VH-VL binders against q54e53r186to356. Designs and how they scored, part 1

All scores and structures are predictions.

Target 1, 171 residues: q54e53r186to356
Amino acid sequence: AFKKYKKAIEAFKFVITAPASALSAITVEAYKKYLIVYLIQFGSVQHFPKCTPAVVQRNIKSHCKPYTEFVQSFSNGNINDIMNKASSGAEFFQKDSNWGLVKLSIKSTYRRNIKKLTQTFMTLSINDIAEKVSLPKAKAEQFVLKMIEEGEIFATINQKDGMVTFDECFE
Positions, changes and structure headers below are counted from each chain's first letter, unless a header gives other numbers; antibody chains aren't numbered by Kabat.
F, E and O are the ipSAE of ESMFold2-Fast, ESMFold2 and OpenDDE, as the mean of both directions, binder to target and target to binder. V2 is 0.75 times the mean of E and O plus 0.25 times the DockQ between their complexes.
[cut] stands for letters that were removed.

## First folded at step 5 (VH-VL)

Design d2
Fold by OpenDDE, look of step 5:
Structure d2 (fold): chain C 171 residues (1-171), chain A 120 residues (1-120), chain B 107 residues (1-107)
Amino acid sequence: as target 1 above (171 residues)
Amino acid sequence: EVQLVQSGAEVKKPGESLKISCKGSGYSFTDYWLGWVRQMPGKGLDWIGIIYPGDSDTRYSPSFQGQVTMSVDKSITTAYLQWNSLKASDTAMYYCAREDFFDYGAFDIWGQGTLVTVSS
Amino acid sequence: DIQMTQSPSSLSASVGDRVTITCRASQGISSYLAWYQQKPEKAPKSLIYAASSLQSGVPSRFSGSGSGTDFTLTISSLQPEDFATYYCQQYNSYPLTFGQGTKLEIK
């Protein structure tokens, strides 16, 4: 997964930073995807790659308002704000065929929030995890199980009482 | 337009196998969970389970675990519900439904339903 | 399993009436509740999600409220096309469960 998104980001950077005398439609589309994929990969906001032409920087934002607003909503980590911006821009994202990426970025946020819990707590119930990351209990459990399966977190779930024990990670 | 189109009505006998289908269109099929719901004649709605077409991850209701099998064919954006041996009690309307925004668990789009009649 | 109990099971009302349907969960489900409308010989239609969020295309006369265990679906001014059976559904915990339904009939 990491390798996949890294390559994509580099490809978008290549397009966005290409010498230009004017803003092109291809650059705009690449930038839209760049913003979302960057969030998926790093969980942070990056507006422009290094060496982006000035002409692109000056003009591209007016073409990407739903995207820039969506990306900005990640700054405070409030999932409700993120969801609101995603919903508000849904038609635009779908038109650009970027709705799937938007969904992935939101799922990535849930994963990051769950991972943060493993760094703070030794044990939590699935109910508590669900509440803290604003997910249904059922979905929270699915996330945790998937993350364990993928080796993203180290944890054991007691199926009898729903308690999750976070194991020490060998870093 | 986002829609789910299900296969036609089925008339079967006890002991026979059956596989009904639900085809998604107008959206990214692999990005949304699909659920199956049973409605017996004149009764309410019963959740059967959900499947994620992207990787075929499944969750079954305990009441339906081992009784039915959910599957998908991503290449034709179609989900399936199958029985190996039908019972008279399987007579019902079966709906497929897409989970709502970001896979929370509510359903936003429904198929038209497939009527399954099992009788001797 | 979480049991969902709707009240009433059936009711009669007239066009223009304010109608309220209640759904009670056997345990806390936060705001993870949906409402559906089903007309005879038709598939269910999604009305509300997250207890109070209106689905796209649903008239504003429909509204949902509640959190925890008690939830309400309200139709502010009943229209002829609103006569149907309504179901609540919790999606906090597996298995997902539905209420038994409320049949809204014309008086």
Scores: ipSAE 0.790, ipTM 0.917, lowest interface PAE 0.6, mean pLDDT 94
Fold by ESMFold2, look of step 6:
Formats: structure tokens, C-alpha cells, sequence
Structure d2 (fold): chain C 171 residues (1-171), chain A 120 residues (1-120), chain B 107 residues (1-107)
């Protein structure tokens, strides 16, 4: 499934880039969600949208420190560092009611990493997938099954030996 | 404060039905897997299964498949374990436990337990 | 199913002793192992996850090690509150399975 976050991202950009003489709570909330939702949608971070007012750029970081540190951890690609930053900021994310989005961004990273494997290998065992993406075997299988059900990857799991065969799908 | 509060002890006869509850509070109930664990008197821990309250995705231990039913009511942040026909061998302490987000499959928060006694 | 075997089944020790409890998996589970402490008539309490990572609020005298099939829980200097039953649990594969427990008693 698409998980169509593009409209949400444009709405957040509209709030963040609106002309401003002072930093508002609405802008801070929009920026927090923008950072995380952008990661979910694209797997990368765009720190400030184009035309973000200078007053916003100067003042917003002190209100969003756990968020900026979290999204920065994605730039080095180390899943352990990403998980550590999520954990250290968990209290703030939960208080803001954004913990669900943070968890989705981490899950989307696992899905993206599994997707990359389908582009490199014709077959892998569930054990191989689990090792390559740093998940327990049980959870790796859950991700693969959900990704097949949602049409994100095209694959067949042999239940007897746990081998996953990746198929090509041409639109 | 994150906690799981379970329903009170039950004394039942064989053949009766039972539904015990586990209410989660202080966290996003739909974002964590919730497990059920059985402990027979004087024995160790047996994993019954886990349920994801967000979509009711359920995984049962083969030992318990078909013997119990796990369910949730996410509107009241409550999970249930249910028997249609109790047996004397169902006598045990039953715990609910929340799966830790960061190390999938380990349980970080446990309910206080519900003692179920099934005897004539 | 992955069978988890703990050694010893019971153990008697004194306050201040260094205690080691072992857990063996019937097949490789990487580092996906947790340790729990359970006192009589109480719910289990999480001690260690990922074989060696200490749960928050757990005293530093507890430590875990191992990977693959062989794991240990060590208590460096036993305290009165540490007398309990200890369980390992693998979470690499379903069904999730526990060791049979190790009862740690006061001498």
C-alpha cells in the first residue's frame, strides 16, 4: 500500500513556510510531524522546506531537539543508532503524541531494507533476511508476509524450508 | 504510569465458559503487541500467544491453538483471553504482558496475573 | 520449536556470592534472549534483553552474556532481594519459549 503521506507533507510545508514574525506552537507541531512523516515517505530528511522564514529557522531547533537528533541518525544508516535516538527521545515523542509516527518511521526503514534485498537477490531464506536487516526471524517473517499482502514486494515463501523467492512485477 | 491491570481471580467448574481481561493504561495500547503467558501451579512459564490491538493480528502457540481465544477492545484499551469450555487442566495463573518495542518478543511490562481455578 | 534448557534447576547461595546461571537453546537464536526474575506469587520482572542489555532500573550487579546457543546470567554480589526464580526466554522464533527456571535459594 501507498501510505499516501505526500498530501500531509504539503500541508505541513504550507504551515512551516507561511510568513511569520514569531514562532508559533502550530508551526512547531507541524515541523515535528513533517520531519518524521518525510522520513516515512522518502527514507531521507529535508531539514527545512524552501522559503522557510528566517525567524522559524533560527528559533525552531530548541523546541524540536529530540526530533532533529532522531532524523539525523538516519543519515549514517545505522539501525542501532536510529533505535538509540528513538529510545532516548521516547518520553518527548510520547508526550507530543508522536510516538506512533516515530515507530512507523523505524518500521518503514526495516521495510525499505527488505525491499532493497529483493533488488539484489533472487532468493534468500527468512534467516538470511533476518540477519541482514537485524530482526528476529519471527519478526522478519511478519514483515515479509505483510509486505507481500500489501503488494510492496512480490515474493513466495516456501513454508517447508523458509526460502523466499523474489519475483519481478512490471506495471 | 504504564501498567496492565488484570481481572480478579476466578473459580469455575469444568465445562463453563470464562473471559478474563487485561486493561492497559499509560501508553498507546494499539502500538504494542500484547502477550498472554500461563503458569501452572508450581511450574514455569508457557507462552500462549500475542495479539496486536491495532488490527487484531494474532499468533498462537501451537500448544494453545484452538483451546483459547485472544481478543481486544481497543476503545477501552482492554485485551481478553477466553475459553468456551474450561477443563481442570486450565487451572493456572494467567499473565498478560506487553512486548518491548525495541527488542521484539521480549516482555517489558507484566500484569499482576489472574488465578483461574477449575474444579468440581 | 526451540527448547530452552537452564542449569542448574536450583541453587543455594549466600549473600555476597557470585552466581552464574546458564541457558542453552536447542538451535541458534543469535542474541534474541531475555532474562526474567520472579518472586513467589508475583509477576515476572524483566532483567535483561538482547542477551546482555540491562533493563532500565535493574541493578548493575546483574549482567548477561552469550550468543547463538549458550547464554549466562551473572549476579556479581548476591543481595537478599535477589533470591527468586530466574527464567530465560528466546524470542528469535515462534513459538516463544522459556527455560524451565532456576530457583535461587538462601543457604
Amino acid sequence: as target 1 above (171 residues)
Amino acid sequence: EVQLVQSGAEVKKPGESLKISCKGSGYSFTDYWLGWVRQMPGKGLDWIGIIYPGDSDTRYSPSFQGQVTMSVDKSITTAYLQWNSLKASDTAMYYCAREDFFDYGAFDIWGQGTLVTVSS
Amino acid sequence: DIQMTQSPSSLSASVGDRVTITCRASQGISSYLAWYQQKPEKAPKSLIYAASSLQSGVPSRFSGSGSGTDFTLTISSLQPEDFATYYCQQYNSYPLTFGQGTKLEIK
Scores: ipSAE 0.420, ipTM 0.779, lowest interface PAE 3.3, mean pLDDT 88

## First folded at step 8 (VH-VL)

Design m1
Fold by ESMFold2, look of step 8:
Structure m1 (fold): chain C 171 residues (1-171), chain A 120 residues (1-120), chain B 107 residues (1-107)
Amino acid sequence: as target 1 above (171 residues)
Amino acid sequence: EVQLVQSGAEVKKPGESLKISCKGSGYSFTDYWLGWVRQMPGKGLDWIGIIYPGDSDTYYSPSFQGQVTMSVDKSITTAYLQWNSLKASDTAMYYCAREDFFSYGYFDYWGQGTLVTVSS
Amino acid sequence: DIQMTQSPSSLSASVGDRVTITCRASQGISSYLAWYQQKPEKAPKSLIYAASSLQSGVPSRFSGSGSGTDFTLTISSLQPEDFATYYCQQYNSYPLTFGQGTKLEIK
């Protein structure tokens, strides 16, 4: 859950940084996936790996505009902008078979935001969590339950009052 | 193109079992919640529940808990709604519907519906 | 359970009219409200999500507003194809619940 995409990122970087005299289709495909997967893994954006050829840097953004705009929307943290960029690029993401990665990057943002709450609060209601992360109450509860199940957070939910108590795991 | 294609109309007697289907295509079936909605003749819409094909996690409306069973066969991208013993009050149109991309809880694509008629 | 109450239950209108349908939630649902259109013998069609966001491919004469407990659907200039039943649906809490419907008929 924590570090699961690092090997994929290195594979994409290998393709992107390979010596090139012209921009290739395989490089474009690798860059699209690199942008999104890096965002999922680290919660931040690195637009070009080190040693990316100049011909790639000059030409690739015009082929990947929906992707660079989508990834850039995460730097501002505005969920409405993120959703707008996902929607405006939907046809491109779907044709590239990357729609699932786009959805996963959005889900990873909710998980990171919920995890941050465990680090700043001792208790919150499900309704408070939902409001703070901009989700329907039912969906916020689903995220919390799944994250507990997967060991991503350590918490107990009081079903009577909807209060969530955040714990730290021993070990 | 996203499509939800449901099985054909059914005419049944009380006490019989029934399993109706909803086949999804044109999208990643395991990545979206799929809902079931009942519409009794001349009446409004009742949410039955949702199922996540990826792990078969389910949430039922309390009104339908124990009355029906939702299931999926993800190998053929098909969801099912099943009764063990039909009642005349089960006569209705049944829709499957896909939850929105962001998984918020509204339905962006609907099947054509399966009419179930139970008469004694 | 959050009850959704629509008003009116039915109305008659002429082509070109401005139509407003209201939906009230028994508890606050923020803006987690959708509107659907259903024609006879057809599946519901999504019109609006998040109270005011227009679904792709839906004509701009449809609009939604509201937050909390009170919501409206407006059709600015009624067209022949708009005669249908309209449902609101809250998606803040389980169980998901629909309004009882508003039937829009030809005058």
Scores: ipSAE 0.697, ipTM 0.871, lowest interface PAE 1.0, mean pLDDT 89
Fold by OpenDDE, look of step 8:
Structure m1 (fold): chain C 171 residues (1-171), chain A 120 residues (1-120), chain B 107 residues (1-107)
Amino acid sequence: as target 1 above (171 residues)
Amino acid sequence: EVQLVQSGAEVKKPGESLKISCKGSGYSFTDYWLGWVRQMPGKGLDWIGIIYPGDSDTYYSPSFQGQVTMSVDKSITTAYLQWNSLKASDTAMYYCAREDFFSYGYFDYWGQGTLVTVSS
Amino acid sequence: DIQMTQSPSSLSASVGDRVTITCRASQGISSYLAWYQQKPEKAPKSLIYAASSLQSGVPSRFSGSGSGTDFTLTISSLQPEDFATYYCQQYNSYPLTFGQGTKLEIK
């Protein structure tokens, strides 16, 4: 998955930075995907790749407002804001066949937020994790388990008391 | 339009195997969890479990663990619930339901249900 | 398991009435509570999620409130099509559990 997104980003960059005298529909679509995939991969907002033609920079934003607003909502880390922008732009994302990417970016955000907890705490209850990342306890546990399974975090869950111990990362 | 269409009513005998289906359409099938809910005649709703069609990850209610098996065929956007050996107590209406993405654990769309009757 | 208890189990009301159904969880479930409507011989219909958020397409006469352990579904002005059985459901913890249902009948 990680390699997939990196390759995709490079492909989009190639399209977006191609010499152009005018904005093309292909460039617009590439930029939409670029914004979301970049967010998935790096967890940050990136507006334009280096060497993006001026004509593209000047005109593309007007065609991507739902996307730019959605991506911008990640700046403050408020999941409610993210959900609101996702919902508000749902029609556009679906029309562009980018709804799946939007959902992935949101899931990625939950994972990122959970991972951040592992960096600041040694132990947390599943309840505390759930509260901090704004998930039901059951779903928070699912995320944690999946992340452990995939090697994204190193942790052990005590099923008796619901305590999660974040282990030392050896990699 | 999001739709979940389930297979037709089943009449079985104890000991027989059964596999009922739920076909999703109008949405990205692999991106949403699907749940199964049992409703015995004249009774309330019992959560059976959920499955993620994208990777077939599953979570079962302890009450149904080992009693049923959830599966999916992504190629035809269909989820399945199966029994290896039916019991009379399995007689019930079975619903599939899509779990909402923004509110995990909440089911926003439901199938029409499949009635399973098990009698000797 | 989290037990969900609805009150009342049944009630009779007339068109135009204000109807209130309560749901109590055996332990705190934050706002992870849903309400469903089920008519005879029909599948459940989703009404409320996150305790107070209205499902798209559901009439505004339906509303939900509460957090923690006590929740309420309110129908501000009962319509003929509202006579049905209503279920609450918690989705904070597995296994997901439903209330026993409240049957709303015409008086």
Scores: ipSAE 0.830, ipTM 0.934, lowest interface PAE 0.5, mean pLDDT 95

Design m3
Fold by OpenDDE, look of step 8:
Structure m3 (fold): chain C 171 residues (1-171), chain A 120 residues (1-120), chain B 107 residues (1-107)
Amino acid sequence: as target 1 above (171 residues)
Amino acid sequence: EVQLVQSGAEVKKPGESLKISCKGSGYSFTDYWLGWVRQMPGKGLDWIGIIYPGDSDTYYSPSFQGQVTMSVDKSITTAYLQWNSLKASDTAMYYCARLDFFDYGYFDYWGQGTLVTVSS
Amino acid sequence: DIQMTQSPSSLSASVGDRVTITCRASQGISSYLAWYQQKPEKAPKSLIYAASSLQSGVPSRFSGSGSGTDFTLTISSLQPEDFATYYCQQYNSYPLTFGQGTKLEIK
């Protein structure tokens, strides 16, 4: 998955930075995906790749307002704001077939938040994790299990009492 | 418009196999979890499980684990629920339903249901 | 498993009445509670999610409240089309579980 997004980002950059005398529809679509995939990959906001033509920079934002607003909401670190912008722009994202990417970007945020917990606590219950990251218990557990499976975090879950013990990272 | 269209009513005998279908349309099929819910005659709703069409990840209710199998065919945006050996107690209405906007676990759209009757 | 208990199991009311249905969870589920409406021989329809958020297209006479273990669905002014069975459902923990239903009948 990590390699997938990196490759995609490079492909989008190639399109966005291509010499242009005018903004094209392909460039707009590439930029929309670029914004979200970049966020997924790096957890930060990136507006334009280096060497983006001036004509593209001047005109593309008006075509990507729901996307720019959504991506910008991540800078605040407020999950409610992120969810609100996702909801408000849902029709746009779905029309562009980018809703899946939007959901992935939100998932990545939850994963990052869970990972931060592993850096602060030695042990937490699934209930506590769920509460801290604002998820249903079942979803929080799914995230934790998936993150363990993928090697994103090192932890063990006691299924009897729902206690999660964070292990030392052996990166 | 989001739509879930299920296959027609089934009349089967105990021991027979069955596979019912649910076709999704009007949305990105691979981006939403689909669930199955059982409703026995005159009774309430029982959660069977959920499946993610994108990668066929599944979660089953313990009560239905090993009793049914969920699957999908992404190419025709169709989900399936199947039995290898039906029992009389499987007689019920079966609904497919799409999980909510952010996959939290409630169902925002429902199919019309498939009635399965199992009798000798 | 989390048991969801609705009250009452059935009730009769008249058009224009204020109707209240309650749902109690056997343990805390935060606000991860949904309400559905099911008419005879029809599929359930989503009404409320997150305990108090109204699903798109649902009339404003429907409202939900509560958190933790006790939840309420309210119909401020009952309309003829509102006679149906209502279900609550928790989605805090797997397995997902529904209340036993509340049948709302015309008086």
Scores: ipSAE 0.702, ipTM 0.882, lowest interface PAE 0.7, mean pLDDT 94
Fold by ESMFold2, look of step 8:
Structure m3 (fold): chain C 171 residues (1-171), chain A 120 residues (1-120), chain B 107 residues (1-107)
Amino acid sequence: as target 1 above (171 residues)
Amino acid sequence: EVQLVQSGAEVKKPGESLKISCKGSGYSFTDYWLGWVRQMPGKGLDWIGIIYPGDSDTYYSPSFQGQVTMSVDKSITTAYLQWNSLKASDTAMYYCARLDFFDYGYFDYWGQGTLVTVSS
Amino acid sequence: DIQMTQSPSSLSASVGDRVTITCRASQGISSYLAWYQQKPEKAPKSLIYAASSLQSGVPSRFSGSGSGTDFTLTISSLQPEDFATYYCQQYNSYPLTFGQGTKLEIK
C-alpha cells in the first residue's frame, strides 16, 4: 500500500505547522514520526513541512538529532551510512517506540533500489541484484519474489541460470 | 536487556507430541526474525528455520521442512517449535536466537536452550 | 547448500598464545560470515559479523578477516576465558550453514 502513510503525514503536518509561541512536546513527537514516515512514503527527505513556525524551526533540531541525522543519511543513498546512523540512534528510536518505523524505512529503500534496477536493466542475475543493492543473495531473492507477488514489479525468474527478466508494466 | 527465555527440559517417548517455547523481552519482538537451531549431543549447530513475528512468515531448512512447525504468539512475545510425533533422533539441545535487525542472517542473541530427550 | 569447513577441528594452546582458526566456504559468500563462541553447556555467543566487524562487548583481541571463500578468526593473546568451541556461519544463501566447529583447549 504505496499511499498508506499520506493521511498520517497530513496529521503530523497539522501538528507541526500549528501556530506556536513555544516548542511543545507533542510537536517534537510528531516531528520525529513525520521525518521517518515522509521518507517511507516518498523516498526523499524534507526536513520541514511548508509553513512551519519559526520558533519550531529554531528549536526542534536539538530535540531530534538522531532522527535528522538518520533521514539525512538517505540523501546520498549510501546504505552503509544509513545502517550506521540507524545503529548509532538505536537506543533513542527504541525508547520512542519508533524502531519499527526505522526498519520500514530501510526496507522501503531496498524495495525502491530494486525497482530502479527494473527500469535500468532488461535482465540481471539474482547475484547481480544482490551485489548492486548490498544484500545477501537469499535476502535479495526474497525481496524480488515478494515484490513480484505483490505486483510491485513485473518479472520472470529462470530457475536454471538464476536470471531475472524484467517485464514492462502491462496495466 | 535483550532476553530470550526458553521452556525447560523435556523427556519424551517416541510418537509423543511436544511444543517448546521461547519468550523474548527487552526489544521490539515483532521487528526481528527469530530462528531455531538444533545441536545434537556432542555435535555442531544445525539451522532449523526462521520466523517473523510481525506476519508469521517462515523459512525452513530443507532438512527440517515437514518435521517441525514454527509459530508465534505476538501478544505474549513468545515463539514455539512443535513436533507432532517425536523420534529418538530428535534428541538434542534446541536454541532460539534473534536474527540481526537488518535481516542479513546472523544471530545476535541466543536463548539458554531447551534439552529434548526422546527415548524408550 | 554451502558447506563450511573449519580448520583445525581441535587445537591446544596456552594463555598468551596467538590463535588462528580458519573457515572455508564451498562457494563464494562475499563477506556474509559470522563467528560464534560456545562454552560447554552454554548457548553460543555472537563474536563477529560481516567477516570482520566485532559485536558489541567483544574484546579487541578477537579479529576476523577474509572474503569470498576463505575466512580467519584470530585471537591475538589468548585468555583463560577464551577456551571454547568456535563456529563460523555463512548467511549468503539458505539454508544457513555452520562450520563443524573448532575446539580450543588448554595445553
Scores: ipSAE 0.738, ipTM 0.876, lowest interface PAE 1.0, mean pLDDT 90

